# VHH binders against q8ne09r852to980: the designs that were tried, part 19

Target 1, 129 residues: q8ne09r852to980
Amino acid sequence: KFSDLLNNKLEFEHFRQFLETHSSSMDLMCWTDIEQFRRITYRDRNQRKAKSIYIKNKYLNKKYFFGPNSPASLYQQNQVMHLSGGWGKILHEQLDAPVLVEIQKHVQNRLENVWLPLFLASEQFAARQ
Short names: E, the ipSAE of ESMFold2; O, the ipSAE of OpenDDE; V2, 0.75 times the mean of E and O plus 0.25 times the DockQ between their complexes.

## First folded at step 14 (VHH; framework vhh_8k46_1)

Design u5 (at its last look DockQ between E and O 0.02; V2 from the best seeds 0.00; counts 0 for: pae E 15.4 > 2, placed apart)
Fold by OpenDDE, look of step 14:
Structure u5 (fold): chain B 129 residues (1-129), chain A 126 residues (1-126)
Amino acid sequence: as target 1 above (129 residues)
Amino acid sequence: AVQLQASGGGFVQPGGSLRLSCAASGFTFSNYAMAWFRQAPGKEREFVSAISTSGGYTRYADSVKGRFTISRDNSKNTVYLQMNSLRAEDTATYYCAAHEWFDEYTYLDSSDYDYWGQGTQVTVSS
């Protein structure tokens, strides 16, 4: 379902716009950034590190992933916190790569189970069918 | 100066156990993934186990899965390798290594590790 959307660039853009109109674009941004991270060749260590730091600073904070409107449950947040090494580690520059992938899973879950259904049920979507 | 001091090696009979330790100094230990490699005479150095910076992720060579356990104590700047059910083929010099940041695609490649300690000999023989 979400994968189908990813394979349709035009429809993906419509989804992005849909999220933006609902002030909910952060999930897709986070997912996309982590996806970009995953596309960096593992041989390019410096680029991967830089991207991970960027993602960490942008999303792993109380304004988003650890905030009241988090895509993750409190339990999942605590799991990620533990895997991340705690706030002390998160405040540092480096973070284990698998942690980002774990975060992406939670973000994707909300995209697939909350936002995508709303998008597909929207009048805008229906008008294009 | 960066230092990785490995210890705990020795002579043990098959089926026995050893616990290796690697004490780190000269760098921010908690920012580095840690790993164990081993090299037997006449063989290439091979990956044994790795652990992420926070310890949340571990990796093992297939040959040691279920027998070896890697762990770390960041408060002591030390990484450990508990080796159980040792076999003759486990005989090797074991090396501790540090890698800045844990990446699931690089942990196997010894060339990606930034710091290396001196080896500690493990001999498994009846």
Scores: ipSAE 0.494, ipTM 0.760, lowest interface PAE 1.2, mean pLDDT 93
Fold by ESMFold2, look of step 14:
Structure u5 (fold): chain B 129 residues (1-129), chain A 126 residues (1-126)
Amino acid sequence: as target 1 above (129 residues)
Amino acid sequence: AVQLQASGGGFVQPGGSLRLSCAASGFTFSNYAMAWFRQAPGKEREFVSAISTSGGYTRYADSVKGRFTISRDNSKNTVYLQMNSLRAEDTATYYCAAHEWFDEYTYLDSSDYDYWGQGTQVTVSS
C-alpha cells in the first residue's frame, strides 16, 4: 500500500532508488512536489504561487505529463488541459490547487498500480524481509 | 460545429490602420489560447501574434512588435488584432487559430493549432 510506504523512511528510500534504476523517478518526484504544495498554508500566498509555478514548469510539458511517458491517458491529459484553462494559462500562469490535485491522482494511480507491485516483488525487497 | 470567423480586412494605404476580429463558436473559448498567422502569396504561413486564455500574456513576431496589438474579449468569444503603421510587407491573408494543447516548445508552429479560421485579406498599397 503506498500509504504504508510513506510511513517507512527506509523503505521509501529503497523505493525511490528502485524507481531511479527503472528510469521512473518523475512519478514520485511529481507526487512529492504536489504533496508539498498541499501542505503550504493558504495564507502563504507567495509561497503557494511559487510552488505551483515550479510544479507546472517541471512536470506539465511534453517531456512528462503531456507526453508519451505520462501517467495519464490522452483523454485524461485533455481533461487536465481543459481544467487548467488551456496552454496559454499553463505556459504563463500558475495552476489552481484543484488542477494540481487532479494531476496528483493520476500520478498516484501509476505509483500504486504499476511501480509499487513491481517493487514489492523485487528480489532486493524480498531479501530485506 | 467549431467555427472561427475572421473579419476586418481590406485595402489600406501605407501607414494606415486596420482592426481584425475573429469570432469563435462551437468550443469553450476561455479554454483556448488564440493566435494570428498570415500568409502572403508564394510564402509559407508565418506566426504573427498569440494571446493566453485570460489575456494576461501576449507574444509577437519581431516584424510586428510595437505596431500590432492582440487582445481578446471572452464575454464575446472574440479575439482582435489592432494593426497600426501598416507596411506593404504586411499584405497577406490573416488567419486566426485556436490551441487547446500546451506546447512550450512549438506553440509558434502552425501544425500545433487545433482550429483555424478561413482568413481575411489585408492589402497595403499606395
Scores: ipSAE 0.000, ipTM 0.120, lowest interface PAE 15.4, mean pLDDT 82
ESMFold2 (binder alone), look of step 14: mean pLDDT 80; pTM 0.815

Design u6 (at its last look DockQ between E and O 0.47; V2 from the best seeds 0.00; counts 0 for: pae E 8.9 > 2)
Fold by ESMFold2, look of step 14:
Structure u6 (fold): chain B 129 residues (1-129), chain A 126 residues (1-126)
Amino acid sequence: as target 1 above (129 residues)
Amino acid sequence: AVQLQASGGGFVQPGGSLRLSCAASGFTFSNYAMAWFRQAPGKEREFVSAISISGGYTYYADSVKGRFTISRDNSKNTVYLQMNSLRAEDTATYYCAAHEWFDEYTYLDSSDYDYWGQGTQVTVSS
């Protein structure tokens, strides 16, 4: 389970390396950046705003979340776009924090249902057991 | 100066409806989540409802779920609370509040809200 992997720093690093060798690091990077956003205290509004804008610029574009390699279906992408207030707001404004949490759920689902099973079935993982 | 002006309260019979409005000024309304809290005499202020910056996410206390609807109009800098099927226990002063970094774990806590209105009285009695 992906949440169990977070409790083992060595296996988490192995999982990250596995994703790199399969040219699939974007899911974990996105999940991690949103998790870091969630851990910024609400009192540090400038830092939260800057992180939100950074995540938006890096991941909410046609190269990743709104493109062919997205962890979300086209339907889910459209839902996120509407919940964020539309494409114009995505391009020029910070993202609503609940929208980032919604995006993280889609990313985590792919990490858990696609990448983690492949990692656990990998020769590299089996050799360490 | 920041102002949150709540209005639309009054006296209503059980089962009746009211629509509260909260007009905002002195800050960029479209950058803030908005919420309603209420306080009856001798009781703690309690969460009623909240709405995200874009209006895409709404939250409700269990006691009002299905009866109250929060909405916002960013072009008018106003948040609304439509209250249907009112009950005696809904009698309270209703306060609107603004929260810059509203999320799934900070929306319930009144101490996380930046700006507060003066409130409007809702009285439900037969």
Scores: ipSAE 0.011, ipTM 0.406, lowest interface PAE 8.9, mean pLDDT 85
Fold by OpenDDE, look of step 14:
Structure u6 (fold): chain B 129 residues (1-129), chain A 126 residues (1-126)
Amino acid sequence: as target 1 above (129 residues)
Amino acid sequence: AVQLQASGGGFVQPGGSLRLSCAASGFTFSNYAMAWFRQAPGKEREFVSAISISGGYTYYADSVKGRFTISRDNSKNTVYLQMNSLRAEDTATYYCAAHEWFDEYTYLDSSDYDYWGQGTQVTVSS
């Protein structure tokens, strides 16, 4: 499944290209950025903080995570909003690190259950098998 | 100047309750995770409880789970520790501390906290 793609760099790239051709690359970008955040050592607070702020500004807005094409349901969005401390916090202040991990779960869910099946069913994928 | 002013300590019998408060000033309170530590005579300072920046996440030492509750009011720049069912072993000086970047791997480590308040004494004795 999605984990298989993660273990195959070439196939992962094909998946990325597939998403791009469908104007749906934001999910993978968000997932990847959060994954990068998770890989920063917890002792490097400044780098983790900076990366968190970057992710927050890029994805936690009405254009993506809280937008009409969100990878999360309205209920899940509200849950994340609550965990985030509200719009004021998202727009002007720092977020808790665990909130990013929660967001990644929702993003990963759409990647695995919506896009991955489409990718695996694509002619391009079949041609490489 | 940064200040963390703890209050609410005192003398109480076993089974009693206290509510500690820590009033913050001199920094953006809402951007810091807050925690309580305690130190008993002759013992090392130990973690008691922590609350995340947004308040969405709370953590407790095993010894206080189910008895203590941490909360915060950002409009008052204050963090609280409700202590119920107090025991003799809860006797200690309690300190509040601020953490600029809350991390699930670092909230237990007192060395990662940026600001500390003066202690408030809690004595539980019959």
Scores: ipSAE 0.539, ipTM 0.789, lowest interface PAE 1.1, mean pLDDT 94
ESMFold2 (binder alone), look of step 14: mean pLDDT 80; pTM 0.809

## First folded at step 15 (VHH; framework vhh_8k46_1)

Design k1 (at its last look DockQ between E and O 0.77; V2 from the best seeds 0.00; counts 0 for: pae E 6.4 > 2)
Fold by ESMFold2, look of step 15:
Structure k1 (fold): chain B 129 residues (1-129), chain A 126 residues (1-126)
Amino acid sequence: as target 1 above (129 residues)
Amino acid sequence: AVQLQASGGGFVQPGGSLRLSCAASGFTFSQYAMGWFRQAPGKEREFVSAISTSGGYTYYADSVKGRFTISRDNSKNTVYLQMNSLRAEDTATYYCAAHEWFDEYQYLDSSDYDYWGQGTQVTVSS
């Protein structure tokens, strides 16, 4: 499972490298950035706000989350747009933590159901078993 | 100046209903999550409900789930708390508060709210 991979630092690094060689590193980068946001203490509001804006600018655009290679379906993309308060808010404001967590769920779903099976079936992974 | 004006409190019998309103001014309302807290005499202020900036996420204390409904109208800069099936233990001063950053796991902490209203009294008694 993806949670097992997170607890194995060596295999996690192998998975990251696998994604890079398949030009698919954005999913893991997005998941990791949101996970880092979730681990920033709630009392450090400046750091949480800055990380939220960084994540929004980097991932919530037509090059990734709202584009053709999004981990989310068109329906799910529209749902996230609605939950965020619309495109105007996405462009000019920070996003609430629940919106970021919702995005992370879609990214994690693709990591677990598309990339992880391909990684586990890869020649590089098989050679290490 | 920032103002949060809570209203709609009053006296009501057990099982009755009230709708609280909190009108906001002096800040960009749509950028703030809103919360309701309450405090009875001699007790600590406690979380009641919270709503995200867009209204897409709502949260409730266990003691009010199924009886209270939070909502907001960003065009009127107002947050509402519909209180149904009121009980004697709901008697308190109810405060609205605004939170620039909405944390799904820590919306309960009153210290994270930036602005507070003066409160409105709700009394549920036979």
Scores: ipSAE 0.113, ipTM 0.545, lowest interface PAE 6.4, mean pLDDT 86
Fold by OpenDDE, look of step 15:
Structure k1 (fold): chain B 129 residues (1-129), chain A 126 residues (1-126)
Amino acid sequence: as target 1 above (129 residues)
Amino acid sequence: AVQLQASGGGFVQPGGSLRLSCAASGFTFSQYAMGWFRQAPGKEREFVSAISTSGGYTYYADSVKGRFTISRDNSKNTVYLQMNSLRAEDTATYYCAAHEWFDEYQYLDSSDYDYWGQGTQVTVSS
């Protein structure tokens, strides 16, 4: 499972490489960045803000989360857009922290239900077992 | 200068309703989460409700869930607290407060709020 993969540094790296070979590394990158955000203590407001802005700019755009190959369905994208406060908010203001966590859930869903099964079924994975 | 002006308080019988308003000025309202706190005589100030910058998330103290509703209009720089089914224990001075952006770990802690308004008295009595 995905949780097991997270606890195995070596296999996690193999998974990362697997995603890269499939031009699908953005999901893991997004998930990881949001995870790093979540690990910043809330008392470090400046660090959380900076990381949040970084994540927003990198992933909350039409090239990724709101793009045609989004890890989220159109409905989910619209939901996140609503929670975010619209494009104006996304483009010019800082997002509320919970929005990032919501995004991570969608990203994690695709990682767990699409990419992880493919990874586990790969010949490369089998060869290491 | 930063200002938070609360209004809408008053006297009401148990089971009645009040709607508090808090008009903000002097800062970028849409960048701040807004919260309501209350303090009764002889008691500590306690969290009542909070709303995220975009209004997508709302939080309530257990004591007011199902009875109070927080909302905001960023075009009017105003946050509201609709209080229904009021009880005697809701009697307190209510305070509006602003918190830079919204963090799920900070909305309960009054010390994390950056700006505070004057209190508006709510008295629920038969």
Scores: ipSAE 0.718, ipTM 0.861, lowest interface PAE 0.8, mean pLDDT 94
ESMFold2 (binder alone), look of step 15: mean pLDDT 81; pTM 0.816

Design k2 (at its last look DockQ between E and O 0.02; V2 from the best seeds 0.00; counts 0 for: pae E 15.7 > 2, placed apart)
Fold by ESMFold2, look of step 15:
Structure k2 (fold): chain B 129 residues (1-129), chain A 126 residues (1-126)
Amino acid sequence: as target 1 above (129 residues)
Amino acid sequence: AVQLQASGGGFVQPGGSLRLSCAASGFTFSQYAMGWFRQAPGKEREFVSAISTSGSYTYYADSVKGRFTISRDNSKNTVYLQMNSLRAEDTATYYCAAHEWFDEYQYLDSSDYDYWGQGTQVTVSS
């Protein structure tokens, strides 16, 4: 399970390296950046705003979340677009926490259902067991 | 099927004006950002202008800023490009295009646009 992997720092680093060698590091990067956002206290408005804008600019584009390699289906991408208030607001504004949580859900789903099974079936993982 | 019909091109003297129109059908126009691109013979297609779904934000290539104005009328499914102070360098075929999703870094890339019109010729000559 992805949550179990988070509790094992050594295997988490192996998983991160596995994703890099498969040109698939964006899912884990996106998940991690949103997790970091969720840990910023709500009172620190400047830091939360800056992180939200950073996540939007890095991931909510045609190169990742709204593109062919998205962890979300086209329907799910459209739902996120509408939840954010439309592409005009995405272009010029920060994302609210509920939008980021919804994005993280789709990213985590692909990590758990696509990448983690492939990692656990890898020769490198089996050799360490 | 999606259709983008560009019109309004023609011959004009330097310093003159033209207004291009692009009528859209076959998709929910209000959910698409619209762009104008142009291509002179032997050159790569280049970005001219773009407008957000609501019309609240507009973008322009540096070469046309202050001379061209993009607008849209979602009730008529039409995007416009008002071209003033035209120069010989503006001579090109002008294409309208539609883009369902983009961010602030991707409106310039023609490969990100989903649907394209047939183009309309603009010729600026003495």
Scores: ipSAE 0.000, ipTM 0.145, lowest interface PAE 15.7, mean pLDDT 83
Fold by OpenDDE, look of step 15:
Structure k2 (fold): chain B 129 residues (1-129), chain A 126 residues (1-126)
Amino acid sequence: as target 1 above (129 residues)
Amino acid sequence: AVQLQASGGGFVQPGGSLRLSCAASGFTFSQYAMGWFRQAPGKEREFVSAISTSGSYTYYADSVKGRFTISRDNSKNTVYLQMNSLRAEDTATYYCAAHEWFDEYQYLDSSDYDYWGQGTQVTVSS
């Protein structure tokens, strides 16, 4: 499970490398950044705001989350767009914190259901067992 | 200057309805989550409802769930609180408040709200 990888630094690194070889590092990066966001104490507003803006700019665009190779379906993209308050808000305003968590769910879904199985089925993984 | 002007309070009988409005000015309304709090005589101020900046997320105190509905119109810089099936225990002074950077776990704490409006009195009595 994905949670098992999170608790195994070595295997997590192998998973990261695996994704890199498949030109698919963005999912894990996005997930990780949002996870870091979630770990920021609620009392640290400035740090949370800064991190959320970073995440928004890096991932919430047509090159990734709203792009053709999105971890989310078109329906889910539209849903997130709606939750976000539309393109105007995404481009020019701060997003609500829960929106990032929703995005992470979609990213995690692809990590768990697409990439993790491929990783576990890989010859490299088998060789380490 | 920041201003939150609440209105819509009044006297109603149990089972009645009221709609509170809070008009905001002096800040970028769409960047703030909005909340409603209330304070009854001799009681502490308590959370009633909150809405995210885009309006996509709403939160309610257990005591008002199913009866109250919070909404907002960012084009009008206004947040609303539709109060249905009012009860005597809903009697209180209601306050509108603004919270920069909405976080799903911060909406309950009044200390996190940056701006406050004047209270509007709601009295539910037969």
Scores: ipSAE 0.521, ipTM 0.784, lowest interface PAE 1.1, mean pLDDT 93
ESMFold2 (binder alone), look of step 15: mean pLDDT 82; pTM 0.825

Design k3 (at its last look DockQ between E and O 0.91; V2 from the best seeds 0.00; counts 0 for: pae E 4.6 > 2, grease 24.3 > 24.2)
Fold by OpenDDE, look of step 15:
Structure k3 (fold): chain B 129 residues (1-129), chain A 126 residues (1-126)
Amino acid sequence: as target 1 above (129 residues)
Amino acid sequence: AVQLQASGGGFVQPGGSLRLSCAASGFTFSYYAMGWFRQAPGKEREFVSAISTSGGYTYYADSVKGRFTISRDNSKNTVYLQMNSLRAEDTATYYCAAHEWFDEYTYLDSSDYDYWGQGTQVTVSS
């Protein structure tokens, strides 16, 4: 169903607006940014590195991914921290590409299992059907 | 100047073990993924193993899975290759290489590695 949403630009926008009204737009933003990262050709090192650093700084912090309202469980957060090489790496160095993909999986999980069902059950969604 | 100095090679009987080390200098070691390649006489250089910058991800050629283990110590600027259950077909010159940050699309291709060390010979023979 999430894949279906991705293939419908109009509904995707409605989903984005829905998340925004619930002060929960960060998940979709993070997922989207990592998706954009994944679409950069691996031969374009500079662009991939720049995008990776952008994503790391924006989402891999105590305000979001490592915060109390994280899309990942504490165990998953610790796992990602370990894979990342610790706070020293996160704060001062670029992360390996696979780490971002792993983060996206956790974010996608919350999008699919928490927010998408709520969106599909909303009156606004029903009104458009 | 960038340097990668490999050591630990030698002669060993089939079933034996060796541990290769590669000491790096002249660049920010923690920024680079590290890899091991090998080349036997008359054959092309082939991928053996790679490890991400933080060590969180490791990759192995199918021919060495379960027998070889790659690791690194960023405090020592060193990458290691523990080689167990060695076989005659493991005989080759082994090379340590560095690639800036880790990308899952590039670790297999020797052309994507930025720095190379001198080879260390591993000979497995009865």
Scores: ipSAE 0.622, ipTM 0.824, lowest interface PAE 0.9, mean pLDDT 94
Fold by ESMFold2, look of step 15:
Structure k3 (fold): chain B 129 residues (1-129), chain A 126 residues (1-126)
Amino acid sequence: as target 1 above (129 residues)
Amino acid sequence: AVQLQASGGGFVQPGGSLRLSCAASGFTFSYYAMGWFRQAPGKEREFVSAISTSGGYTYYADSVKGRFTISRDNSKNTVYLQMNSLRAEDTATYYCAAHEWFDEYTYLDSSDYDYWGQGTQVTVSS
């Protein structure tokens, strides 16, 4: 379970290393950055806004979320673009916070349905059992 | 100077409809989420509806869900509240407000809104 992994610091680090060896670290990085955003107190509007802009610039581009390595289908990518207010707003403006939650859902689904099963089936994981 | 001008209020019978408008100036409208609040005589101001900066997310108080629709036209710097199936308890002064950047945790609290309109009166009476 991905939630169980989050509560085990040593296995979380093993999972992170597993993703690195499979050139797939962006999913966990994105998920983690959005989770950090969600932990910033919502009364600190400036910090939450700044983190949101950082996440948008780092992940909502052709190198990740809108590219071939995206955790989201083309339909899902288009839905995120619509909720964001279009390409111009993504490139040059701020995004509404709920858009980040939508992105995190897609990233978490791939972590849980693709990467976690492969990790749990890995020989490195089995050796620790 | 920032200005929010609400209009479209009036008298209506129960079951009727009204469309409120709020025209904005003095700030970059597309950077702001918009909200509607209302206050009846002798009561506290209460949340009615909110819309995100792009219009992609809308929120409603339980008392108005299914009857009211919030929308915005960023090309006209205007937010709207379509009010259908009006009831006597909808009688109030309706205020529009602007909230810099949209956060899913701050749209309910009137203290988080940066700019306020002067309101428009809605009266629902038999």
Scores: ipSAE 0.170, ipTM 0.586, lowest interface PAE 4.6, mean pLDDT 88
ESMFold2 (binder alone), look of step 15: mean pLDDT 82; pTM 0.832

Design k4 (at its last look DockQ between E and O 0.02; V2 from the best seeds 0.00; counts 0 for: pae E 14.6 > 2, placed apart)
Fold by ESMFold2, look of step 15:
Structure k4 (fold): chain B 129 residues (1-129), chain A 126 residues (1-126)
Amino acid sequence: as target 1 above (129 residues)
Amino acid sequence: AVQLQASGGGFVQPGGSLRLSCAASGFTFSRYAMGWFRQAPGKEREFVSAISTSGGYTYYADSVKGRFTISRDNSKNTVYLQMNSLRAEDTATYYCAAHEWFDEYTYLDSSDYDYWGQGTQVTVSS
């Protein structure tokens, strides 16, 4: 399902537009930013560090991942905080790849189990041609 | 009627140790992260250390890492700061503070703490 969207550029764009129209674009933005991080070669440490810091600043805050509308439960949020090395490290350092992958798993779960079914049942999907 | 009562301050020689305590009442202690801040005369208040609700996560200012240890005992509604290898620059009034758990990313900023104690004086001299 979600993998089918990833392999179809037109359908992916329709899903993205659906999320924007419903003020729910943060999950897909977060997933995409982490996926882009994963595509940066290990050798390019400067680019990986900059992207990691960008993701941390944009998503690991009260407005999204550590807030009431997080894709993760309180327990899962605490697990991510522990994996990151604590708030001091989050505030001042980049996040390593395993932490970002863990965050992406929670985001992908909500995309697949909440947003995708709503999109597929929407009039926007039916009229997407 | 929230109360935070800090104690354990005093005079100590350089290289010495002190243990600060902060007894809390008037709120559900186990739901709050606790922090220690300090202010020397003529200086801004600065972050020293913080501890999560369960004690599983601890944070330290770079200037005290390896010398200070924060801990808490939720059965006694008390947070502690064990201060070892004290230096003259550690001389200050030390304040304990409380903040809600979900605001973990702001542990280092005094503006995010809801409740404050009166403070206890620590003086390192010889």
Scores: ipSAE 0.000, ipTM 0.142, lowest interface PAE 14.6, mean pLDDT 80
Fold by OpenDDE, look of step 15:
Structure k4 (fold): chain B 129 residues (1-129), chain A 126 residues (1-126)
Amino acid sequence: as target 1 above (129 residues)
Amino acid sequence: AVQLQASGGGFVQPGGSLRLSCAASGFTFSRYAMGWFRQAPGKEREFVSAISTSGGYTYYADSVKGRFTISRDNSKNTVYLQMNSLRAEDTATYYCAAHEWFDEYTYLDSSDYDYWGQGTQVTVSS
């Protein structure tokens, strides 16, 4: 159903607004940014690097992915930290591209299993059907 | 100057083991993914294995999966290739190479690697 939502621009926007009203828009933002990263041709190294640095700085910090309200469990956070090469790498160097994809999986999991069901059960969604 | 110095090659019987090392200098090692390629006489250079900058991700050619293990020590600026259960078809000149931030689309392509070392010969023969 998440894939269906992605293919419906109008409902996707409603979902975005729904998340915003619940102060939970970061998941979708993170997922979307990583998705945009994935769509950059691998031959465009400069653009991919720039986008990956943007994503790293915005989401891979204690305010979001490594914070108390993370979309990932503590175990998953530690796993990602290990894969990333530690805080030193996160703060000062460029991450390996696969790490971003791994992060997106955790974010997508919360979107699909937590927020999407709530959205589909909302009165607002029902009113549009 | 950028340098990649490979070592550890030699003669070994089938079923034997070798450990290749590649010592890097002249660039920030921790920012580069590392790979191993090999070229046998009369054949094209082929991908063997690659490892991400932090070592969190490793990749192997199907022909070496389960037998070869790539690793790295960023404190020593060195990448390793442990080769076990060697076969005659593993005979080749092995090259280490560096790639600035590869991904699932680029680690296989030798043309995407930025720096190359001198080859080390591996000969597997009874």
Scores: ipSAE 0.479, ipTM 0.769, lowest interface PAE 1.2, mean pLDDT 93
ESMFold2 (binder alone), look of step 15: mean pLDDT 81; pTM 0.817

